# VHH binders against AFG2-interacting ribosome maturation factor (airim), part 21

Target 1, 202 residues: AFG2-interacting ribosome maturation factor (airim), of Danio rerio (Zebrafish) (Brachydanio rerio) (q8jhh5)
Amino acid sequence: MPGSALLSLQQELRRGFEALKAAKDTFDGGHAECQELVSSLGNLAPQLKALKQVQISETPLSGFPCLQQRLHYKLSLAVDALLAKLAEKMAALQKVWDAFAQQVFTVVQLYEKNTDALDISVCVSRSAVCPSVSDMLEWLQDADRYYRLQLMQSRLLLQTLTPTDLTSMETAPNRWRSVRSARQEERIADALCQVSIFLETE
Short names: E, the ipSAE of ESMFold2; O, the ipSAE of OpenDDE; V2, 0.75 times the mean of E and O plus 0.25 times the DockQ between their complexes.

## First folded at step 12 (VHH; framework vhh_nb_b201)

Design m05 (from g05 with K30R S56T L107M; at its last look DockQ between E and O 0.40; V2 from the best seeds 0.00; counts 0 for: pae O 8.1 > 2)
Fold by ESMFold2, look of step 12:
Structure m05 (fold): chain B 202 residues (1-202), chain A 126 residues (1-126)
Amino acid sequence: as target 1 above (202 residues)
Amino acid sequence: QVQLQESGGGLVQAGGSLRLSCAASGRTFRTYYMGWYRQAPGKEREFVATISWSGTTYYADSVKGRFTISRDNAKNTVYLQMNSLKPEDTAVYYCAAGSTPEEYFEMYDSGSYDYWGQGTQVTVSS
């Protein structure tokens, strides 16, 4: 029956947007935490660059090359600690995305299984309290695509970070900020706003 | 917990070479700087070499130029290539690992390392 198919789809759409809301909250916080860690890496790069520029030259003070090398080693430990914490944060974000992506897959599959039972006029109908089914499906799929791209770009950026490539460390804070799209994140926020009454209505 | 297992020790003539290995198991190996220490009978444990996860190395003056520390992060293993061995290098060699934040790390302070192996004997005959 068309009515039962629509009810099932609406229930899965609610679950999908609830998952999107949770995912957005986690991604916003996690990305901000990672930004601070990446900024700390960028602050270490000038210190490592300064130590690299100190030449092994004749010096009246014995032991200065030893101190330079010891400081370089200690700074490399700081870089390693930040990279390890970033890796842990990325693993946590991946887990959240995996859960959201599964919900999007589920609702799209349900829609595709019931295409014949759903009338196009029902799928495009809107009210003051309920966006169309077609809009809601599109918004979930667009958000899933955005988070997939964001996670991939973030992981690729972090794979380039090493204390032996100081340019990668210096540019990392700006590159991290550029992974996010303000326009796409506004679209996700707008979608969540437009479904807010739908989510509260049971 | 992290477990460290050394291997490759033995008896060698002065001027010879040995390669020590230390396999790590347990927690994420990437977060650990690793090093080698040695202890001769009746003496205190002394620093030999250390390597960060990213590959930065540091050596005690007594071994610089003769010993090379390296690591294979895919195998969770650290190596110490010991060349031009002298009788003074005779000791039990210990593998160590730590994750202490940089501000508290002191390479000549064994307390900066959280985990230790059981040691492997290196004996250099004259």
Scores: ipSAE 0.530, ipTM 0.842, lowest interface PAE 1.6, mean pLDDT 84
Fold by OpenDDE, look of step 12:
Structure m05 (fold): chain B 202 residues (1-202), chain A 126 residues (1-126)
Amino acid sequence: as target 1 above (202 residues)
Amino acid sequence: QVQLQESGGGLVQAGGSLRLSCAASGRTFRTYYMGWYRQAPGKEREFVATISWSGTTYYADSVKGRFTISRDNAKNTVYLQMNSLKPEDTAVYYCAAGSTPEEYFEMYDSGSYDYWGQGTQVTVSS
């Protein structure tokens, strides 16, 4: 019976890490796409600044009615469109990670339900082909925490972006890039590497 | 389809204030650009104010400094605070909603808005 519990747990762990791999790939792609959108926002800021500084009424374009306002409106619409796209992408990423989080939750619950059946010595035991249950649980939870935080921070950053705060827009690309932690992502990559053999075994 | 309902219109003396409200149906209010237009007797409908998805506001020169457009996404409502009203402000005021702007969207073009309210009468007496 204890053996059955362990096997079930290992099966759910496998599902967890497969989900992690998929979610990570989606995140990496999504983050890159968002970086491009945020960069576009950053590029609109100087245009808006330039528009504020120019006196169209004193130029050969003075014959165009409300040109200043129209141009400002067009740029603002561009900002709005980018923000909308970013929001959509973030929502999509959130769904992916929510699914992953649910899998992690399932694994943790399964572990907790079987704590009486699982000896601590079994949970900390590892082999050349299989990391310990304890380590694998920790790795999944760490990954969940990290990406949850990343999504939250990314959303918060996007909430600060408005056409009226041009400085925020200009600095947004760098701030977006800085949200990610190379160290944390490397740790996650290492964990995935360590479970690679385990994932290949039935 | 989005339905718009204006309220708050009425008779006011010159120099007075009035606040218009426009309630929008649906759950996607936050994705719309909201605007106010007005039409005086014998005149064409003219742009008054617009508020973008991100909250950026734009005003006609004739109302700049006197009118304030705002929105409450939680209530699906857009407002027009009108201060220092003049007899020239007498008109039927219309609420308008536009979805994500197309390439040819123009804030001063009433055709850029997809949905319109029935209008509310504002009369400013001298």
Scores: ipSAE 0.014, ipTM 0.250, lowest interface PAE 8.1, mean pLDDT 88
ESMFold2 (binder alone), look of step 12: mean pLDDT 82; pTM 0.849

Design m06 (from h01b with S30K S100T; at its last look DockQ between E and O 0.65; V2 from the best seeds 0.00; counts 0 for: pae E 5.3 > 2, unsure alone 64.97 < 65)
Fold by ESMFold2, look of step 12:
Structure m06 (fold): chain B 202 residues (1-202), chain A 126 residues (1-126)
Amino acid sequence: as target 1 above (202 residues)
Amino acid sequence: QVQLQESGGGLVQAGGSLRLSCAASGRTFKSYAMGWYRQAPGKEREFVATISWGGSTYYADSVKGRFTISRDNAKNTVYLQMNSLKPEDTAVYYCAAGSTPEEYFELYDSGSYDYWGQGTQVTVSS
């Protein structure tokens, strides 16, 4: 019954690419929002450096002995608030990846359970409206690997950010820009384009 | 509802040390700042130390260099290590936690802290 096994697999592939489409949309938006937050951190770092280097006892404000300490703490609260917002954004991206990864796992399992009913010739066959099963599986697995790597790199970068390491805060905006791969994201977009007719059919 | 539970108070000789802890429990809890206040008999409650979620600290001048505040965010617990204790440190020590947005937070305004503990007595004998 290769026809029914193929139809079941095609249905799971459709669900997989719908999840990929959702993942791409939210990762693009979430990463851009995080870029703005890390840029704000980069702007706070020079302010903290300037505050540490000002000797208030050498200024007209020398009569306010707690001022420098209070300003330092209020700036550090601003840093903590930005880091908390970044953590919330990363948690949201994690949820999107979890859903996509689960769907990739499901379709690969279905394929493996039906390898006896699906001949290799059937799996590599393609038509004008349907890419091969082999290509679609490969595209889903490649996208899963990319998002897993992107999440890992983003979390590692954020772990370096602390108000006591102002150099890491200053460099974070540029390092954040380099987390994404334009080439890999174009490959994902191309795969979604190539399956568009497949997703529209019954 | 969030509950703050202090522990570690007691009687100690001048020059000695104590370590206070304060565990936050209850519903979903997040705080940008946790801190310690104290109140001696006949005095108003005064600020001792505070620590932000990210670990930044601020101390009252009277305890700077002798007290150290720290926190464990995984356990929602704040600690106050008190060294070189003086009779003037005798007071009831209160734990406080605030979730007030940073733009409205003020260190000396007790209204910036949403939750307070029951207090723990620290007595330093001369």
Scores: ipSAE 0.123, ipTM 0.574, lowest interface PAE 5.3, mean pLDDT 81
Fold by OpenDDE, look of step 12:
Structure m06 (fold): chain B 202 residues (1-202), chain A 126 residues (1-126)
Amino acid sequence: as target 1 above (202 residues)
Amino acid sequence: QVQLQESGGGLVQAGGSLRLSCAASGRTFKSYAMGWYRQAPGKEREFVATISWGGSTYYADSVKGRFTISRDNAKNTVYLQMNSLKPEDTAVYYCAAGSTPEEYFELYDSGSYDYWGQGTQVTVSS
């Protein structure tokens, strides 16, 4: 029955948006944590540069064997540690969004399977308490695309960071911050706001 | 506990090349910094090269430009490619693994490594 199909679809949409809310919160928190780590990387870069410019042999520290190499290695290890932590966090975020993507896929598949049963008029119909199926599908897919892209770009950025590329490290904090789109995120927030009543309705 | 097994040592002529391998037991290889040390007869054990878990490499001045350390985490193996070998490179080469946290790890401190191989003999003839 067309009514049954619609109800099922709405149920999955509800799950989709609940997943979106949770994933978004996780992303926001995780991204902020990563920003701090990347900032730490940015701070290590000047230290490494300074170390390269210092002639330890001309300082009172010249009596310490291989001091420059030791210090350089220590800083490099710090970089490696930060990168490892970042990678771990990104992997965790990826899993969260993969799950969300799967939910979106499920909703889309359900919709496609029921296209014969669902009139277009029903799919575009909206009320004061419930957005249209069409809009909700679009919002979920848009969110999926956005965060997938954000994760990919973030991961790619991190992959470019090495202890030997100090310029990349120095600019990383700003690049990291610039990956996110306030406009897109606002749109997603707006979508969540629009479905708020729908989500409260069992 | 991690067991390390070196291989690839042998006799080589001066100017020749040799590749050492060190296979590590266990599943936590990626968590270790790996290093190579060597000890010549009558001499102290000395640092040769190290590679961090992140891939950062460092070499002793005596081998810089000639030796290359690398790792394959999928194979739990660390390598030491030795080129332009000299008689002075003759020694027993030891593989080492360190799980010491970054804050406590010291590049030239053998104490930073927790596990050691039995060593492989490298002899470079003049």
Scores: ipSAE 0.032, ipTM 0.445, lowest interface PAE 3.3, mean pLDDT 89
ESMFold2 (binder alone), look of step 12: mean pLDDT 80; pTM 0.831

## First folded at step 14 (VHH; framework vhh_nb_b201)

Design p01 (at its last look DockQ between E and O 0.58; V2 from the best seeds 0.00; counts 0 for: pae O 7.3 > 2)
Fold by OpenDDE, look of step 14:
Structure p01 (fold): chain B 202 residues (1-202), chain A 125 residues (1-125)
Amino acid sequence: as target 1 above (202 residues)
Amino acid sequence: QVQLQESGGGLVQAGGSLRLSCAASGRTFKTYYMGWYRQAPGKEREFVATISWSGSTYYADSVKGRFTISRDNAKNTVYLQMNSLKPEDTAVYYCAAGSIPEKFELYDSGSYDYWGQGTQVTVSS
C-alpha cells in the first residue's frame, strides 16, 4: 500500500515537472515579447512629451488645422494598441500559470491524502538519481509562488501605464526587466536539472 | 465582425440633455477606438467624439465641454452624454468602431470599420 502511494505520487510529480518545464519556456518567451512591447511604449513617451511642449501654432506648420490634436491622438492610439497587446499576452500567461498551478495543486493534494501511508523517512529519502519527495514538492511550490508573484507584479506594472502618465511609460522598460528574479529562475533551472534523471525513468 | 446598435435618441428641448448608448455585439469589446458621428439634413457626416481603448477622449470643437463620451467594456457599450443641447445638434447620430490605430485619421469617417444604423436626435428651440 505504501509503495503504491509513493508510485502514484511520483507519477504526479513527473507531470508537475513536465508542466513546469513547459510553463517556464512559455513564461520566458512571453516576458521577452512583453519587454519589446513595453520598450515600444517607452519610446512613445518622449514623442508625446515633445508634442506637448511644442506649440504648433508657433511653427511653420501652423497652417495645418488641428495638427497637434491629430498627432496626439495617433500617438495615444499607438499606446492603446500596445497596452491591448500586452493585456492579451498577460491573459495568455495567466492561462499557462493556471494550468501549472492546478497540477501543483493536484500533487499536493495527493501527498496530503497519503500522509498516513507515507513514512517521513520515505518522503525525505533521496538518491543520486532521484530527489526526495519533500524536495520535489518544495521545488514545485516555489516555482508556483514565483510565477504567481511575477504575473501579479507584471499586471500591476501594466495597470500603471496610461497615455497621460508619460513618466511611467518612460520608466516602464526598466521596471519590466526588474520583475524577473534571476535568483529564482536559477533555482527553478536547478530543480529541473536535478529531476532530469527522475523524469527519464518512467 | 462587430455589430453596433444605437439607442437613446429622441426629441429634447434646447438646453436639455440626452444620453446615447451604443451596444456592440459579441462577448468581447476589443475595438481600439469607438466614436460618434452625426449627420444633419443636407450636411455631411461630421465627427462628434471618440474614445480609445484606454479611455482617452477627443471631441469636436462644436461639442467640447457639452458632450462626454465614455465606454463600459464589461457591457460592450459606448455612451455619449449630451448636455446643453442646441438646435444645431439636431442630427442622426451614428456609432462607429475602429480596430486599426495605424490607419486612423482623426475626423475621417473612413477610419472606422463598423457603423451603427443611427439614432435620431432632435433639439427643438
Scores: ipSAE 0.015, ipTM 0.323, lowest interface PAE 7.3, mean pLDDT 87
Fold by ESMFold2, look of step 14:
Structure p01 (fold): chain B 202 residues (1-202), chain A 125 residues (1-125)
Amino acid sequence: as target 1 above (202 residues)
Amino acid sequence: QVQLQESGGGLVQAGGSLRLSCAASGRTFKTYYMGWYRQAPGKEREFVATISWSGSTYYADSVKGRFTISRDNAKNTVYLQMNSLKPEDTAVYYCAAGSIPEKFELYDSGSYDYWGQGTQVTVSS
């Protein structure tokens, strides 16, 4: 009877780390795809700047304002399409985070409900095969906090992107990269490595 | 899968104004660009104006300064405010929408995937 609470908690921890693995895989891939799209935005901005810097009085083509307007319109369509693709990618990342956050909530709630039935010594015990319950809970909550922050900051960055602000387009690739924390992502990868045997047993 | 419904056409005196509207239904895709074309009797259908999702616009020279295109993305509706109307503006006005930005070419009606039924605008003097 006393071991049943631990087995139930371990089962929910497995589900939580499987969700973390899925979240990490999806965020890594999705962020790389978004980086490509944001780089395309950065490439369009110099073209729009070059169009705006040509003075009509310096060119022999009296029709240049119409050509500039046509080119600006075609470039604005390209910007709109890239922003829409970015929004689709963000929606997919939101769904992955929602699933992961729900699993973290579930395992934490189960732990809180069973504190009296769980021996503190067992919860802090660890071995070469299985990290402690306390460590695993901490790692899930830390990852949840990181992805929540990353998702929010990515959405805020995208809200600043507009085809009428060429500086926002030029700086977007660097700003997109800066949303990620190499240190935090290393910690998530380390946690997944340390639970790898636990995920393959029981 | 997408239907365009135009309204607002009619008979107006030269110098007058009309406002056309066109609602797109069927949210299976994003209308990256919407526009207006017109066809007068005995003439080819010609470009009038286009507007991107973010609100960038482009106008034919013959209507620039007199016509204003706008859109309401929440309602998937595009509008054409036509001021200082001339008898030469008499035509059937068609709403058009495109969902493939890479396909867009100015003055190429093949760039648009969807077309409305047309609404008659008649300007008398």
Scores: ipSAE 0.525, ipTM 0.832, lowest interface PAE 1.6, mean pLDDT 83
ESMFold2 (binder alone), look of step 14: mean pLDDT 80; pTM 0.827

Design p02 (from m03 with F105D; at its last look DockQ between E and O 0.81; V2 from the best seeds 0.00; counts 0 for: pae E 4.1 > 2, unsure alone 62.7 < 65)
Fold by OpenDDE, look of step 14:
Structure p02 (fold): chain B 202 residues (1-202), chain A 126 residues (1-126)
Amino acid sequence: as target 1 above (202 residues)
Amino acid sequence: QVQLQESGGGLVQAGGSLRLSCAASGRTFKTYYMGWYRQAPGKEREFVATISWSGSTYYADSVKGRFTISRDNAKNTVYLQMNSLKPEDTAVYYCAAGSIPEKYDELYDSGSYDYWGQGTQVTVSS
């Protein structure tokens, strides 16, 4: 009975780490794509500021009707388009996290259901080729928390981006970059490395 | 496909305030602009205000400084806060939704909006 429970748990752990690998790649790529979009927004902010400061009516261009409004609209369209794309990217990343989080939840539930059958000594036991169940659970949960937080922070940041707050737009590229934690990502990479042999063996 | 439902209209005294709401329902049209038009008796329908998905706002000159358009994307609802109302503001107010126009002038064109509400009556008494 205990052996069967352990095997089942290990199978779900494998699925969890496979899901983590996939999620990691998607989050890395997605974040990079969003960085480019946010950078573009950052570049539009100074243009909008400049446009607000200029009095076209006092320039040789005063003969062009509603020129300032037209230019503002053009820039605003660009802002809107970028924000829309960012929203789409966030939605996609949300789905990725949801799937991963569900898998982590499944693994944790399975563990909890089998706590009476699994000896603590078994759960903390590790070998050169297989990390302990305890460590693997911790790694998956840590990754889950990290990506949950990252996603939340990313979404919060993007919610601050509006055409009416140009300063927020201008600083957004740097703020976006800061959403990632090199330390946490290294830990995830390390975990994946440590389970690499485990994932190859059934 | 997309339905718009206005609410919040009514009778108000000059100088008073009203807040209109328009809720969008139905499947899968990402509306980038939502706006308000109004039609007074015996007059043509006229632009009042519009707001982009991201919050860019545009107003008719006649309502600037008095009306504020806002939207809640999570609720797919657009609002029109009307302050300092005048008898001249008496009209049926229509909610409109449409795709992003390419040209600035098209924001003020009713033809740029694909979906319309049934309208809500606003009456401002002197």
Scores: ipSAE 0.414, ipTM 0.749, lowest interface PAE 0.8, mean pLDDT 91
Fold by ESMFold2, look of step 14:
Structure p02 (fold): chain B 202 residues (1-202), chain A 126 residues (1-126)
Amino acid sequence: as target 1 above (202 residues)
Amino acid sequence: QVQLQESGGGLVQAGGSLRLSCAASGRTFKTYYMGWYRQAPGKEREFVATISWSGSTYYADSVKGRFTISRDNAKNTVYLQMNSLKPEDTAVYYCAAGSIPEKYDELYDSGSYDYWGQGTQVTVSS
């Protein structure tokens, strides 16, 4: 019957938006941490370029090729360490978003299984303090879609980073900053604002 | 806790080519350096090539320009393409994996690699 199904759905929606709020905070912090690591990679690329441009005719034959190889290795080791940290951060972000995506899946499944028991007029009803069920479902699905795309784009960018393509490393900080969509981030923030009163009710 | 399995060895005439592969299984580590050593009869095990997770490659002088190391991180596999083979390349080739060495000279030190395959024989005839 509609009363029990609606209360269950509303409770699951609350859990979904609480998860979105927590996941968004974690994702934003993680993106900023990755920005720092990617910027460090960008700083290493000019150093690797300069090292490759050194001419043997300008250096002592007895010593410089060995020193050049040691310096190249030191820089490559720094690249590997930064990429390893980026991989750890991406895995942590994936885990957080997997948990949110599961909650979105759960609330959508609950809605789909109870469509006959839910009065459509109640599902589309809204008030100044409680958005409609339909709006809240749409907002959760939109957020899930956006952050899944953003995570995929971030992984694609990071997969291109290699010491053998120094231009890719040099441009990575700007490309990392451009992964996010200000428009979509604003829509998510607006949705969280609009559900704030709903989250406060028990 | 990592098992390394080499394949692709065999008998080949001088000037010919072979491609060795090494698949890592068990607990695999994406950030391990992986590479190849070889040992001819009566000689100590010699560094051939290594490759970092991110793709940086390092070669022994004796094989530079003739051998190419590559890796496929999705398959946890490293490859050694050996071209212009010479009789002096005859050896048992061992796949190795280990922690990232702290210093460049340690790339040539077999003690820097934690895991080793059983080896595959490469024989280059005239």
Scores: ipSAE 0.221, ipTM 0.616, lowest interface PAE 4.1, mean pLDDT 82
ESMFold2 (binder alone), look of step 14: mean pLDDT 79; pTM 0.814

Design p03 (from m03 with T31I Y104F F105S; at its last look DockQ between E and O 0.54; V2 from the best seeds 0.00; counts 0 for: pae E 11.8 > 2)
Fold by ESMFold2, look of step 14:
Structure p03 (fold): chain B 202 residues (1-202), chain A 126 residues (1-126)
Amino acid sequence: as target 1 above (202 residues)
Amino acid sequence: QVQLQESGGGLVQAGGSLRLSCAASGRTFKIYYMGWYRQAPGKEREFVATISWSGSTYYADSVKGRFTISRDNAKNTVYLQMNSLKPEDTAVYYCAAGSIPEKFSELYDSGSYDYWGQGTQVTVSS
């Protein structure tokens, strides 16, 4: 039943793009929050470096190791708190991407099971209110690949952050900014714009 | 809230080894420190080891060099590798978890840990 298969596929495509819209909103907000946390981490690195350079002559000798140890502990706690918040934010982003990726998988599986009922001419046809099935599948798969790569790169970056490598902490704000691709972000926004009427038709 | 479940206890001969595990579930983002305390019959509960979210470790003097605490933040799990076990190590081992303390010395106080497991028995025979 070609008409039934196409309607089912269109329904799954709508769910997929709704999930993409939600994922984009969450990733935009989550990236901004993580940028703030990473910037705070970068600000702590100079303080830890300065602590290593404190001279004994500036405090009583018997009291200096205890004061330096207590201050070092306080700064280490601040680093640990920021890393814990970053891990928490990454877990939230992973959950949103898992939901989106499942929707992409579902629509691709539905397409593959119904290839006989879906003529190539139907799959590539376009109208003023509905992009082709082929285009919409491509856009969902491209977005899924982008977010998967972004999450992987973000996790690898965060794995380099350690209290024993102050250069890694200092460079983290710039490295975090470079995880996102302006080109790919534009392509996702363009796809959402092009499906806007399709999402409203049902 | 947070739930802690220990595993890995048992009977072992002196000089042997055991590895304890403690998995955390629920609102685990509130946990900063995870650690182990132990209590022998008729004795006070005593600090064994603790580890921060970032991996900083702290040990009781009686276990330094023999026990190693580690943590897998992705699994919300803490481990205690216990080597060169002595009969004096016989106790119920409790997993404990808490938030960031205000003072360094509070790391060693059981009152600084908000969540506790049911305990797992470790018995070291002569």
Scores: ipSAE 0.000, ipTM 0.240, lowest interface PAE 11.8, mean pLDDT 81
Fold by OpenDDE, look of step 14:
Structure p03 (fold): chain B 202 residues (1-202), chain A 126 residues (1-126)
Amino acid sequence: as target 1 above (202 residues)
Amino acid sequence: QVQLQESGGGLVQAGGSLRLSCAASGRTFKIYYMGWYRQAPGKEREFVATISWSGSTYYADSVKGRFTISRDNAKNTVYLQMNSLKPEDTAVYYCAAGSIPEKFSELYDSGSYDYWGQGTQVTVSS
């Protein structure tokens, strides 16, 4: 009976870590892509600032009608396009997290349903080829919290990016880079490494 | 598809204020601009204001300084605050939505917008 519960839980844990591997790759790639887009935004900010500081009507270009407005529009259009793309990517990453989070939820529920059947000694037991149930649950939940926070911080950052706050836009590339935690990502990598043998065994 | 629903129209005295709202529903992920047009009796539909996804605003000269367009992206809703209303502002106001146009001048062209509301009547009495 307890053995059956443990086996079922281990099976769901395997699914959880497989989902984590997939999610990690997608988040890494997605964040990198967003970094490029945000960098592009950062580069547009100085241009918009420059345009704001210049009076085209007082320059040799005064003969061009509505030149300043047209230039402003062009730059604003570029900003909007980039922000739209960023929003799309965030939505995609949200879906990835949702799927992973659901799997973690499933594992946790299964554990909770079987707490009466699973002795603490069993849950903390580990071998050279299989981490403990306790550790694996913790690792999945830690990863879930990390990506949840990362998505939230990323979205909050992007919400600050508007044509009216060019300083925020200009500093966005550095802020975007800072959303990632090397420490947390290393922990996730370590967890995946530790479960590698476990995942290969049925 | 995208549906647009206007609200907030009505009768107001000259010098008064109204606030229009337009809620977008459906597949709104490609809606980068939302704006307002109006059509008075016997006249052609004319541009009033438009706002980009990031908040850039553009106005017709006739409403500049009196009308303010704003957008709540979380609610997919665009607002038109109309102050200092004049009898000349009497019209059916239409909400419009579309993707990013390639040219600046296209923002003022009704043909550049992909989706339209049913319109809301605004009447300004003298």
Scores: ipSAE 0.043, ipTM 0.487, lowest interface PAE 2.5, mean pLDDT 89
ESMFold2 (binder alone), look of step 14: mean pLDDT 81; pTM 0.833

